VHH binders against Putative glutathione-dependent formaldehyde-activating enzyme. Designs and how they scored, part 8

Target 1, 157 residues: Putative glutathione-dependent formaldehyde-activating enzyme, of Halomonas elongata (e1vbt6)
Amino acid sequence: MLLEGSCHCGAVRFRVVSPHPYPFNRCYCSICRKTAGGGGYAINLSGDADTLVVHGAEHTSIYQAEIDGLTSPGERHFCSRCASALWVFDPRWPELVHPFASAIDSDLPRPPERVHLMLENKPDWVEIESREQDRCFAGYPDESIAEWHARLGLEEG
Short names: E, the ipSAE of ESMFold2; O, the ipSAE of OpenDDE; V2, 0.75 times the mean of E and O plus 0.25 times the DockQ between their complexes.

## First folded at step 4 (VHH)

Design g09 (from a02 with D31S S106E D107S; framework vhh_7uia_1; at its last look DockQ between E and O 0.51; V2 from the best seeds 0.00; counts 0 for: pae O 5.9 > 2)
Fold by ESMFold2, look of step 5:
Structure g09 (fold): chain B 157 residues (1-157), chain A 122 residues (1-122)
Amino acid sequence: as target 1 above (157 residues)
Amino acid sequence: QLQLVETGGGLVKPGGSLRLSCVVSGFTFSSYAMAWVRQAPGKELEWVSSISSSGRSTYYEDSVKGRFTISTDNAKNTLYLQMSSLKPEDTAVYYCARGPLYSYGESAFDIWGQGTQVTVSS
């Protein structure tokens, strides 16, 4: 699926192809909450990095989090004008890019189950809205975004 | 069989150079991103460098930028790491590995070589 996204002010627009368009994961870690998740979590999608096309790239900035005293190579791209979080690119895995669902303008499909991850870092005021089929993890899940889609037969071209 | 074989390690003095090679077989080399990862004695695995499947994009961890160069030769199905200005802290076993990312986990490299030892000392 071709995903189209943008920042709120319109200075940055982007397109990316994703065979994995379901917005199913909710990451509750402090980095995601503070940079992209005003409701207590953020949702990362996955796409083919080679298909990413950006208009207004001069208006993007990059944040690299410090984890255990070391700067992560992961790049959190955001609009320098309106602060909208846009995508994560990690050069350790250069075939992938992870747009935030919050930046996507395309109509995204409804996930049949959700994954709640990094719950060990969840603030007390954030309530988990888990359903019967949802999975919950204190840390990272036991399957990737691609594996989740494959298991449920939800991959798109 | 899927196979990654590293060669080119050895003993070198500080300031010296080495070129590591990783010959691959059993998959279409140009369809995958490739990486070098190292493990110093008593330390965790440390990512060193990655190259995109097209060969057009290269990435390096900060401590090796300007000293190491990753490259590929598709005709020989070979990944290279040219190392120069070597320092004692570069001493490690160097592994080549195949992308792409398959999980949220710390690493998603799915095929690894056996490694080649690089030792930098006087």
Scores: ipSAE 0.228, ipTM 0.630, lowest interface PAE 3.5, mean pLDDT 86
Fold by ESMFold2-Fast, scan of step 4:
Structure g09 (fold): chain B 157 residues (1-157), chain A 122 residues (1-122)
Amino acid sequence: as target 1 above (157 residues)
Amino acid sequence: QLQLVETGGGLVKPGGSLRLSCVVSGFTFSSYAMAWVRQAPGKELEWVSSISSSGRSTYYEDSVKGRFTISTDNAKNTLYLQMSSLKPEDTAVYYCARGPLYSYGESAFDIWGQGTQVTVSS
């Protein structure tokens, strides 16, 4: 599926192919929450980095968080004009780009199962709105995104 | 049981070479990104190099680029760091680390080895 996205001011537009634009990974860590999580979490999607096309790239800036005393190689790309969080890219997983659902203009399919991760880092005022079938993890899940797709019988495209 | 065991550290002179090995057990090696992280005495942890789960992509800290090579042998469940043109500032305990599994979240790595000491001294 072709996903089209943009920042709020329209200075940055992008498109990326996602064979399966889920799981809708709800990440409750302080980085996702403070940079892209008005409701207490960010929703991270999955896309093929090789298909990413960006218009207005001169208006993007990159933030790299400090995690466990290290500057993370993970790049959080955002609009330098309106501050819209757009996607995460990490050279350790060069095949993947993770656009935030909040930046997607295309109609997203409803995921069969959502994953809630980094729950140990959520503040007490954030309530987990979990469906019966959803999975919850104190830290990282025990399966990769590819393993999640395999478990639910989804084809790689 | 999940375990990472580093070997290959030691004393080497400036300009020398050393190969570190990390044998992993208890998980499917090819499903995870792997990294080398070092810590010099009295300093913070410093990321050195990473390799993607497919083994096709490698990334290096600028100070080691061109001198160090990260690689994997999936059949042996082993991660390597080939170090050449070693400098005194490369003196540190080198740790093998797994992950993280995703590019987002607050933990950089979820499993660490015990570390192996590399000393570069004349």
Scores: ipSAE 0.328, ipTM 0.704, lowest interface PAE 2.1, mean pLDDT 85
Fold by OpenDDE, look of step 5:
Structure g09 (fold): chain B 157 residues (1-157), chain A 122 residues (1-122)
Amino acid sequence: as target 1 above (157 residues)
Amino acid sequence: QLQLVETGGGLVKPGGSLRLSCVVSGFTFSSYAMAWVRQAPGKELEWVSSISSSGRSTYYEDSVKGRFTISTDNAKNTLYLQMSSLKPEDTAVYYCARGPLYSYGESAFDIWGQGTQVTVSS
C-alpha cells in the first residue's frame, strides 16, 4: 500500500510503500506519548525505507531521545514549522521506516485487533481502551509489525 | 538452529585495527538486516552499526563513524566489522545481532552471538 503523509502546516509531504499498513500498535512510552501522542499513545506504522520520498525535507528536524545520559539511535523526524511528528527511522533496522499514523493522509485500514505496548510507562490518567481481542504488554510486544500482519493474513504486498 | 558466531576479537594497542567476523546459520542471511552491538565493562548494551539486508545501506553510531566499516559476504553468510583507529573506549564485548522487522528499544534484536572480546590498551 502506498502511504501518503504530511505535516499539519503542509511544509513537509512524504510517501512510502508499506506492506504492513495497519495502525494496530499503540505505544504508551513517554517518548511516543509526549512527542506524537497527545491522547496518551502514538501509533507507529511500518514501511519500506527505500521507497520513502520526502518533499520539503529542509523543513524537517530530528529528535533523538536521551535516556540515562545515552542518546538513542532512533531518529524521530518532525516538522520544524508546526512540530508534527512524521516518522521514525532507526539505523538498527535500516530497511524500515515507521510513519506515525497521525501523519498519514491516506485511508488506513481498520485493524481487527490492537496491541497496547509499553504500559509500564503509561500515566494513570490514560485509560486503556482495550477490546477483548486486543493484546496488552507491559513492555514490548512478542511479535513484530510484520509478524502481526502475517499472522492475520493482512499483508498488503 | 539459528546461530551467530563472532570471531576476530583480541588485544590491540590504541590506533590499531581489528576485523570482526560473524558467521550466520539457520536462516537466510541476505533476508535480514544485521547489526553489531557492544557492551563495555559496567555499561549498558550499545548499538554500534547496522547494514541492510541488501548490503547497500550502512549506519553507524557517532562515536565510530569514519573508523568502523560494516559489510557482508552473502556467499559466506558472514557479517564483518572492520575497526580502525581503535581507542581504549572501544573496549567491549562485541555481539553480532539480527535485526527484527520492528523498531523497539535496546533489547529488540531477536538473535545474538556469544560475543567476542575487544580490548584496546597501551
Scores: ipSAE 0.018, ipTM 0.284, lowest interface PAE 5.9, mean pLDDT 90
ESMFold2 (binder alone), look of step 5: mean pLDDT 81; pTM 0.834

Design g10 (from a02 with D31K S106E D107K; framework vhh_7uia_1; at its last look DockQ between E and O 0.02; V2 from the best seeds 0.00; counts 0 for: pae O 13.1 > 2, placed apart)
Fold by ESMFold2-Fast, scan of step 4:
Structure g10 (fold): chain B 157 residues (1-157), chain A 122 residues (1-122)
Amino acid sequence: as target 1 above (157 residues)
Amino acid sequence: QLQLVETGGGLVKPGGSLRLSCVVSGFTFSKYAMAWVRQAPGKELEWVSSISSSGRSTYYEDSVKGRFTISTDNAKNTLYLQMSSLKPEDTAVYYCARGPLYSYGEKAFDIWGQGTQVTVSS
C-alpha cells in the first residue's frame, strides 16, 4: 500500500510504498521515546526505501544518535521547521525506510501482531499494552522484519 | 555462548597490509549487520566499516575508503577486514561488533569482541 505522510507544519510531505506496514514495532528506547514517543514509545513502520518520494526535502534535517560512544549510522529525519519526527533510514539496511506511524496521514491497517522492543529501557510510568498475539523483548528481537513477515504468512504477494 | 574472536593484528610498516578475521559463535551472523570499530591510543572509539546482513552492501569511514575491504564468509561464520596501504594513523585496537537486527533502538552494537592490536610503525 501507498503510505502518505507529512510534518505538522506541512513543509515536508512524503510517500512510500509499504507492502506490509507491519509489524507496528513499538520501540521503548530513550532515543525513540524522546524524539518520536509521545506515549512512551515510537511506532516504527516498514517501507521500501527505493519508493520514498519527498517534497520539501530542503526542510529535513538528520539526527544521528551517539550510542555507546559511537555515532550511529542510523539517520533520524525530521522537519527542521516544526521538529516533527518523520522516518528512520539506516544505510546498513538500504532497502528499508521506517516512517513513524505518528507522521502517517493514510489510514493504517490494524496489525495482527505487534513487536515491543527495548523494554529494558522503558520508564516506570509507561504501561505496556500487550495483546496475546504480541511479542515482547527486553532488548532486540531475534527475528528480522522479513522473518516476521514469513512467520505470519505475509512474505508472498 | 555468544562470542566474537578477532585475530590477525600485529606490527606492520607504513604501506603494508594486514587481514583481520573475526570468528563468530553462538549465532548465525548472516542475520545481522556486522562492523569493525577501532580505538587509537588516547582517542575515542571510531567506526571503521560495516557490512549488511546479506553481505551485498558495504560502508566505510571516509579515511579508510579505498584502502580497507570488509567481507564475510557465511559458511564459516567469519567476518574479515582486509587492510592495505596502512598508515601510522591506522594504529589502533580493532574490534569486531555485531549490529542489531533493527535500525532503531539504543544499542549501536550489542556484542563486541575483545579486540586485536594493529600497530603501523617504521
Scores: ipSAE 0.383, ipTM 0.733, lowest interface PAE 2.0, mean pLDDT 85
Fold by ESMFold2, look of step 5:
Structure g10 (fold): chain B 157 residues (1-157), chain A 122 residues (1-122)
Amino acid sequence: as target 1 above (157 residues)
Amino acid sequence: QLQLVETGGGLVKPGGSLRLSCVVSGFTFSKYAMAWVRQAPGKELEWVSSISSSGRSTYYEDSVKGRFTISTDNAKNTLYLQMSSLKPEDTAVYYCARGPLYSYGEKAFDIWGQGTQVTVSS
């Protein structure tokens, strides 16, 4: 599926092809929450990095989190004008790019189940809003985005 | 029969160069991103460099940018790391690794070689 996204002010627009378009995971870690999480979590999608096309790239900036005193190579791209979180690219895994669902303008399919991860970092005021079939993890889940889609038969070309 | 075999390590003086090779067998080489990872004595594993499955995109940890070059030769199923301007802190066992098809942090690399020793000392 072709995903189209943008920042709020319109200075940055992007497109990326994703076989895994379901916005199913909710990451409650402090980095996701503070950089992209208006509801106390963020949803990371996955797409083919070599299909990413960006318009207005001069208006993007990169944030790299500091973890254990070291700068992570993961790049959180955001609009320098309006602060919209757009995507993550981690050069350790160069085949993939992870747009945030919050930046996507395309209609996204509704996931039949969700995953709630990094719950040990969730503030008390954030409600999980889990449903009966949802899975919850204090830390990282045991499936990748691709594995979740494959298990449920939801991969798209 | 999945195998990744590193060669080309050795002893070199600071400022010198080495070329590491990783010969791959048992899977379709051009379908996977590949990486070099190193481990200095008594220290944690450190990512060094990655190359996309197409070979078009290359990436480096900050401390090696401008000194190391990752490349592939699909005809030989071989991954390379050309190292130049070597420093004592580059001393480590260097592993080649097959990158996973996804990037969420817990599942970084799934197949590893046995490693080759690089020692940079006067």
Scores: ipSAE 0.282, ipTM 0.686, lowest interface PAE 3.1, mean pLDDT 86
Fold by OpenDDE, look of step 5:
Structure g10 (fold): chain B 157 residues (1-157), chain A 122 residues (1-122)
Amino acid sequence: as target 1 above (157 residues)
Amino acid sequence: QLQLVETGGGLVKPGGSLRLSCVVSGFTFSKYAMAWVRQAPGKELEWVSSISSSGRSTYYEDSVKGRFTISTDNAKNTLYLQMSSLKPEDTAVYYCARGPLYSYGEKAFDIWGQGTQVTVSS
């Protein structure tokens, strides 16, 4: 599936091909929550990094989180004008890029089940809106975004 | 194969102590918060204690604070629950589970052991 996204102000637009487009992955970690998820979590998608095309790259900036004096290798790309979170790129997995669902303008499919991850870092005021079929994890989930799609037969090329 | 195996349960008198163990296999132990939950006869599942993946943070339900201690040994992939000053109301099947640090109910935990029976009786 071709994903098209943009920042709120329109300075940055991007597209990426995603065989795993379902917005099922809700991350409650402090980084995602504070930088991309005002409601308590951010939703990370997965796409093919080689297909990423960006317009208005000069208006993008990168944030790398520092935890306990250590800099995360994850690059969180955001619009320098309106602060919209756009995507995460981690050089440890260079074949992938992870757009935030909040930046995507294309219609995304409704997940049959959701994953709530990094709940260890969830603040008390954030309630888990969990359905019976949803899965919850204190840390990272057991399966990748790709494996989730494969398990449910929802891969899209 | 994801698996949790509890041991250490048994019959003790009030005021006694027990140490429960939970051996983890099939996943990276140190990446997950772990919890103990219990179910007494005729009662709903009750969250007892949780420990963060780092082991630095521990949480307890009010009824066990000061009596129970949760801990981990990452090298052994084992979760522990040291129980002291046991009371009859502590009688239950005790389960170790993988899940968040907070009490979110049964659905918040995605992996469970088979449970170990703890009976406190005079």
Scores: ipSAE 0.000, ipTM 0.218, lowest interface PAE 13.1, mean pLDDT 89
ESMFold2 (binder alone), look of step 5: mean pLDDT 82; pTM 0.843

Design g11 (from a02 with D31S S106D D107H; framework vhh_7uia_1)
Fold by ESMFold2-Fast, scan of step 4:
Structure g11 (fold): chain B 157 residues (1-157), chain A 122 residues (1-122)
Amino acid sequence: as target 1 above (157 residues)
Amino acid sequence: QLQLVETGGGLVKPGGSLRLSCVVSGFTFSSYAMAWVRQAPGKELEWVSSISSSGRSTYYEDSVKGRFTISTDNAKNTLYLQMSSLKPEDTAVYYCARGPLYSYGDHAFDIWGQGTQVTVSS
């Protein structure tokens, strides 16, 4: 499906194709929590990087976190006017872009399974709303996004 | 115990080649992205290359692109860095590191090897 998104002030709008906009990865790490919202986690979606089209790109800024004394190659794109977090792109996975669900204007279908990751980094005040079908991980999950799609039978036919 | 052990460093002349190896133990190798990071004398850490857990996606720092090739052998739990057309500016200690599974998380690299010295000089 085509996902359409925007920042709150409207200066940045974007579109990206996601054959399956799953998993809804709820990441509880400090970078996702501090940059992508106030709910105690960010919801990272999946989209095809080659299909990303941005309008108002001159209003985007990139933040690269410093981790272990090194600047991460992961790029967190946000609106320089209103600070809306928009998407993550990492050249180590050049086929993927991860728009935040909070930036998506399209009606997202409900995920059959959500993944909760980096739970060991979760603050005590954050409640985990895990459904029985969801998967929870103290650190990173044990499968890639492509493996997740394959497991749930969501490969393109 | 989680451990990364690098080998293959050494002294080489400009234009030469080396292959670095990193043997991994204590975790499921194919579940993680892996990386090579280097530190030149008097410089900060510099990311060199990464490979996805599937081995299908690779990325390189611009100065090594076309000269270095990262690869994995999951059966041997080994990460490789094939270096060709080496330059004096490639002189550094090269570290093997376990990278993130995804493009997000608190840790870019959470397990490091001890490093192997690569010296490129006349």
Scores: ipSAE 0.157, ipTM 0.506, lowest interface PAE 3.6, mean pLDDT 82

Design g12 (from a02 with D31S S106E D107P; framework vhh_7uia_1; at its last look DockQ between E and O 0.45; V2 from the best seeds 0.00; counts 0 for: pae E 3.1 > 2)
Fold by OpenDDE, look of step 6:
Structure g12 (fold): chain B 157 residues (1-157), chain A 122 residues (1-122)
Amino acid sequence: as target 1 above (157 residues)
Amino acid sequence: QLQLVETGGGLVKPGGSLRLSCVVSGFTFSSYAMAWVRQAPGKELEWVSSISSSGRSTYYEDSVKGRFTISTDNAKNTLYLQMSSLKPEDTAVYYCARGPLYSYGEPAFDIWGQGTQVTVSS
């Protein structure tokens, strides 16, 4: 699936091919929550990094979070004008890019089940809107985004 | 049934070379990105190198660039790490890992091997 995304102000537009486009993965970690998920979580997608095309790159900035006292190589790309979170890229996984669902303009499919991860970092005020089919994890889940799609037969090319 | 088995570690002098192998079983090797990580006693886990499922994309930490080469043989279900110009600071247990389990925060792996000891000493 071709994903098209943009920042709120329009200074940055991007597209990326995603075989795993379902917005099922809700991350409640403090980084995602504070930088890309004001409601308590951010939703991370997965795409092919080699297909990423960005317009207005000069208006993008990168945030690298400090984790356990060290600066993570993970790059959280955002619009320097409107602060929209756009995507995450980690050079350690060069084949993948992770757009935030919130930045995607394309119609995303509705996931049949969701994953709530990093719940140990979830503030008390954030309620888990969990359906019966959903899975919850204190930390990382036990399957990848790709594996989730594969298990459910939902891979998109 | 899923398994990662590292071999090839040992004792080598500075400037020497080693080739690590990681044989995987229980899953389709070419469907997963793979990585080498290392840990020395009293030190943090260090990301050494990774390779995409297609083998087209690779990553190397700065300290090993130009010295280490990651590669795969899909027919043999084997991941390799060719290490050259080894230094004492390369001394560590080297682990083969399948991933990603998590890649949009701090990367995590699905499965780890038992590791192989690499010791570089004069």
Scores: ipSAE 0.537, ipTM 0.810, lowest interface PAE 0.8, mean pLDDT 93
Fold by ESMFold2, look of step 5:
Structure g12 (fold): chain B 157 residues (1-157), chain A 122 residues (1-122)
Amino acid sequence: as target 1 above (157 residues)
Amino acid sequence: QLQLVETGGGLVKPGGSLRLSCVVSGFTFSSYAMAWVRQAPGKELEWVSSISSSGRSTYYEDSVKGRFTISTDNAKNTLYLQMSSLKPEDTAVYYCARGPLYSYGEPAFDIWGQGTQVTVSS
């Protein structure tokens, strides 16, 4: 599926092809919460990095978090004008790019189940709005974004 | 029968060069990103370099930029790491690895080789 996204002010627009368009995973880690998750979590999609097309790239900035005293190579791209979080690119995994679902303008499909991850980092005030079929993990889940889609028969071209 | 086999390690003096090879079998090599990861004695695994499945995009950890070159030869199903200007700090077991199992946390490559030792010493 072709995903189209933008920042709030319109200075940055992008598109990317994702065979995995379901916005199912809610990451509660402090980096996601503070950079992209005003409700206590962020949803990162997965897309084919070679298909990413960006208009207005001169209005993007990159944030690289420090993890355990080391600067992560992961690049959190955001609009320098309106601060909208847009996507993550990690050069350790150069096939993938991870748009934030919050930046996507395309209609996204509804997931039949969700995954809540990094719950050990969740602040106490954040409620886990889980449904009966949802999966919850203190840390990372036992399946990838691609495996989740494959298990449920939800992959798209 | 997925397999990654590293070769090309050895003992080399500081400033020297080595080329590591990783021969791949059991999957379509050109469909996956590949990486080199190393582990120095008594240290944790350290990502060194990655290459996109097309071979067009390459990425390096800061301490090896300009000294190491990752490449692929699709006809031979082989990943390479050309190392030059080697330093004692590069001493490690070097592993090749296939793409990430999980994409936004700690690195989790899904298939690993057994490693090849590189020792840089006077």
Scores: ipSAE 0.308, ipTM 0.682, lowest interface PAE 3.0, mean pLDDT 86
Fold by ESMFold2-Fast, scan of step 4:
Structure g12 (fold): chain B 157 residues (1-157), chain A 122 residues (1-122)
Amino acid sequence: as target 1 above (157 residues)
Amino acid sequence: QLQLVETGGGLVKPGGSLRLSCVVSGFTFSSYAMAWVRQAPGKELEWVSSISSSGRSTYYEDSVKGRFTISTDNAKNTLYLQMSSLKPEDTAVYYCARGPLYSYGEPAFDIWGQGTQVTVSS
């Protein structure tokens, strides 16, 4: 599925193809929460980096987090005008880009199962809204994004 | 059960070369990004290089670009760092590390080796 997204002010617009555009990952780590998670988590989608087309790229800025005393090669792209968080790209996984569901204008499908990850890093005031079908993990899940799609029998969109 | 074991460190003269190896057990390389991280005496950890889960994309800190090459041998479940044109400032303990499962989350590295000492001195 072709996903269309934008920042709040409209200076940055983008399009990316997601084989499975399900907003299934809720990440509660401090970086996701503080940069893109006003309610305690960020929702990270999966997209094919080779298909990413950006309009107004001159208005994007990149933040690289310091983790465990190291500057992460992971890039958090945001609008330099309105500060909207847009996507995560990490050159170590060059095939993937992770747009935030909050930046997507397209109508996203409802995920059959959500995955809540990095829960040991959530602050006490954040409550997990978990459905019966959802999965919760103290750290990373035991399966990759591709394995999640395969397990649930989801086709390319 | 999950282990990373580094070898190949040692003493080398400036301008010399070394190849570090990291043997992995308990997981499959093709599912994870891998990295080399170093720590010089009295200094903090410094990221050196990363390789993507596919092994096709490699990334380097500016100070080592053109001198170091990261690679994998999936059949041997081994990560390599080929170091050339070594300088005294490359003296450090070198650690291999498994990168995060996703490009987001904390911590950045979830499994570390014990390290191998590289000393560059005349």
Scores: ipSAE 0.281, ipTM 0.610, lowest interface PAE 2.7, mean pLDDT 84
ESMFold2 (binder alone), look of step 5: mean pLDDT 84; pTM 0.843
OpenDDE, look of step 5: ipSAE 0.228; ipTM 0.639
ESMFold2, look of step 6: ipSAE 0.283; ipTM 0.676
ESMFold2 (binder alone), look of step 6: mean pLDDT 84; pTM 0.842

Design g14 (from a02 with D31S P100D D107K; framework vhh_7uia_1)
Fold by ESMFold2-Fast, scan of step 4:
Order: structure tokens, then C-alpha cells, then sequence
Structure g14 (fold): chain B 157 residues (1-157), chain A 122 residues (1-122)
């Protein structure tokens, strides 16, 4: 599926092809929550990095988190004008770009199951709306974004 | 039978060059991103470089940019790291690693080689 996205001010617009477009993944870690999580979590999608086309790229800035005293190679791209969180790119997974569902303008499908991850890092004021079919993990899940789509028969191929 | 085998390490003087090779078997090489990761004595694992499955995109840790070049030879199922202008701080065990194509989780790499030692000293 072709996903179209933008920042709030419109200075940055982008398109990316996602074989895995379901917005099922809720990450409660401090980085996702503080940079893209007004509701206490961020929702990450996956896209094919080779297909990413950006208009207004000169208006993007990159934040790299410091983890245990080391600068993470993971890049969080955001609009330098309005601060909209746009996507994550990590050169250790160069095939992938992870746009935030909040930055997507295309109609995203409703996920039949949600995955809640990094719950050990969730503050107490954030309430988990967990459904019976949802899966919850204290840290990272045992399943990739692609594996989740394959298990539920939702992969675009 | 998934296997990554690194070769090409050794002792080299500062300013010298080495080429590391990683021969891959048991999977479709051109379907996966590949990477080099190193571990210096007493240090944590440090990502060095990655190459996309298509071979079109390459990425480098800031300290090695302009000195190291990652490449692939799909016909030989081999990943290379050409290292030039070597410094004592490049001394480490270098690991070849296969990228998890669709990982968003804890592990950037799912299959690792056994490593090859690179020592840069006078």
C-alpha cells in the first residue's frame, strides 16, 4: 500500500510503500512516548526505505537518542518548523523506514489485534486499553511487524 | 545450515589497509541486509556498517566514514569490508551479521558469524 504522510504545517510531505500497513504496534518506551506519544505511546508502521520520497526534506531534523551513554544510530526524523514526528530510520535495518501512524494522511486499516510493548517503561498515568485478543509485552515482542501481518493473514505481498 | 564465515583479519600498522570477507550460506543472500559489527577489547558491540539487500544503499558509523567501504558480490554470496587508513582504535573482533528485514524490536541482527580479529599496532 502506498502511504502518504505530512507534518502539521505542510512543510514536509512524504510517500512510502508499506507491505505491512496495519497500525497495530503501540510502543510505551520513554523515547516513543516523549517524541511521538501524546496518548502515552507511539504507533509505528513499516515501509520500504528504498521507496521513501520526501518533499521539503530541507525542513526535516534528526534526533538520535543517547542510550546507556552511547549515541543510538537510530534516526528520528521530525519537522523542524512544527515538530511533527514523521518517521524512524535505523541504518542497522536499512531496508526499513518506520513512519508514525500520526503522520499518515492515507486511510489506515483497523487492526484486528494490537500489540502493546515496552510496558515496563510505561508511566502509571497511561492506561492500557487492552482487548482480549491484544498481546502485551514488558519489553520487546517475540514477533516482528512482518511476522504479525503474516500470522493474521494481512500481508499485502 | 545458516552460516556466516569471516576472513581477512590480521595485524596491520596504523595507516594500513585490510579487506574483510564474509561468505554466506544457507539463505538467499540478495534478500537480506547485511552488516559489520565490531567489539573492541573490554567494550560493547559497536555497529560499523550496513548494506541494503539491493546493494544500492550503504551506511556507516561516523568514526569510519570515508575510511571503510562495505560491498557485496551476490554471485559469490560474499560481503566485504574494505578498511583503509586504519587506526589503533579500530582494533576489534569484526563480525558479519544478517539484518532482520522487518524487525522493530530488540535485535537488529538475527544471524552472526564467529568473528575475525583485526589488530592495528606498530
Amino acid sequence: as target 1 above (157 residues)
Amino acid sequence: QLQLVETGGGLVKPGGSLRLSCVVSGFTFSSYAMAWVRQAPGKELEWVSSISSSGRSTYYEDSVKGRFTISTDNAKNTLYLQMSSLKPEDTAVYYCARGDLYSYGSKAFDIWGQGTQVTVSS
Scores: ipSAE 0.023, ipTM 0.465, lowest interface PAE 7.4, mean pLDDT 82

Design g15 (from a02 with D31K P100E S106E D107R; framework vhh_7uia_1)
Fold by ESMFold2-Fast, scan of step 4:
Order: C-alpha cells, then sequence, then structure tokens
Structure g15 (fold): chain B 157 residues (1-157), chain A 122 residues (1-122)
C-alpha cells in the first residue's frame, strides 16, 4: 500500500510503500512518548526504505537518542519547523523505514489486534485501553512487525 | 536464567586476527537480533556490528566494514565476531548484546554480557 504523509506545517511531505500497513504497535517508551506520544504512546508502521520519496527534505532534522550510554544508530526524523515526528530509520535494518501513524494522511486499515510494548516505561497517568485480543509486553514483543502481519494473514507482499 | 557469556579476547599484534564468541542461554536465540558493542579505555560505547534474527542481514560500523564478520550458529546458541586486520584503535572491551526486534523503542539493547578484552599492541 502506498502511504502518503506530511508534517503539520506542510513543509515536509513524503510517500512510502508499506507491505505492512496496519497501525498496531503502541509503544509507551519515554522516547516515543516525548517525541510523538500525545496519548502516552507512539504508533510506528513499516515501510520499504527504497520506496521513500521526500519533498522538503531540507526541513527535516534527525534526533538520535542516548540509550544506556550508547548513541542509538536509530534516526528519528522530524520537521525542523513544526516539530512533527515523521519516521524512524535505523541503518542496522536499511531495508525498513518506520513512519509514525500520526504523520500518515492516507486512510490506514484498522488492526484486528494491537500490541502494547515497553509498558515497564509507562507512567501511571497513562491508561492502557487493551482489548481481550490485544497483546501486552513489559519490554519488546516477541515478534517483528512483519511477523505480526504474517501471523494474522494481513501481508500485502 | 538469561545469560550472555563472551570468550575469545586477548592480546594480538596489529594485522592479526581474533574470533570472539558469545554463548547465550535462557531465551530463544533465533528470535532476536544480536549485536557487538565495544568500549575503548576512557571512551563512549560504540556499536560495532549487528545481525538479524534470521542471520541473513548483517550491518557494520564503517571503521570495521570489510575487516570484521558477524555470524550466528543457532544450533549452538552462539554469536561470533571474526576480526581480521586488527588495528591498535580496535583495542576495547567487546560486549555481546541482545538487540531490539524493532528499530525503535527506549533501549537499543536489553541484555548484555560481561565483556571480553581485546588488546591490539605490538
Amino acid sequence: as target 1 above (157 residues)
Amino acid sequence: QLQLVETGGGLVKPGGSLRLSCVVSGFTFSKYAMAWVRQAPGKELEWVSSISSSGRSTYYEDSVKGRFTISTDNAKNTLYLQMSSLKPEDTAVYYCARGELYSYGERAFDIWGQGTQVTVSS
């Protein structure tokens, strides 16, 4: 599925093909909450990095988090004008780009099951709206985004 | 018991080779990306290399690309780092780490080994 996205001010627009377009991951870690988590979590998608086309790339900036004394090679791209979080790219998985669902303008499909991850880092004021079919993890889940789509029969490629 | 145990470090001359091994226990090794991270004396932690859970995708820091090879043996629950053409600047404590399954989150690595010392000196 071709996804179209943008920052709030419109300075940055992008397109990316996602074989895994379901917005199912709710990440409650402090990085996701503080950069893209108005509801207490961020939702990351998966896209094919080779298909990413960006207009207004000169208005993007990159943040690399410090995690346990290590500068993460993960790149959090955001609009330098309006601060909209746009996507994560990690050179350790160069085939993948992870746009935030909040930056997607295309109509996303509704996930039949959600995954709540990094719950050990959730502050007490954030409530988890977990359905019976949803999965919850104190840290990282035991499957990748692609594996989640495969398990539920939802892959496009 | 979740445990990562590194071996294979030591003293080697410039241009030499070493193979580091990391034996893991207490989790399903084939489900996780694995990484090697190093720390030189008085310096910050530096990511060296990662391997995908399938073992098919490997990634390297630029200064080691072409000299180091990361691999896994799932039957032995073991991660390897084959180091060749070693340089004095490769001197560091090398840590085996369990990597993130997703390329995002609060921590890049959630389980670490004790580290093994590699010293490259003439």
Scores: ipSAE 0.015, ipTM 0.364, lowest interface PAE 5.8, mean pLDDT 83

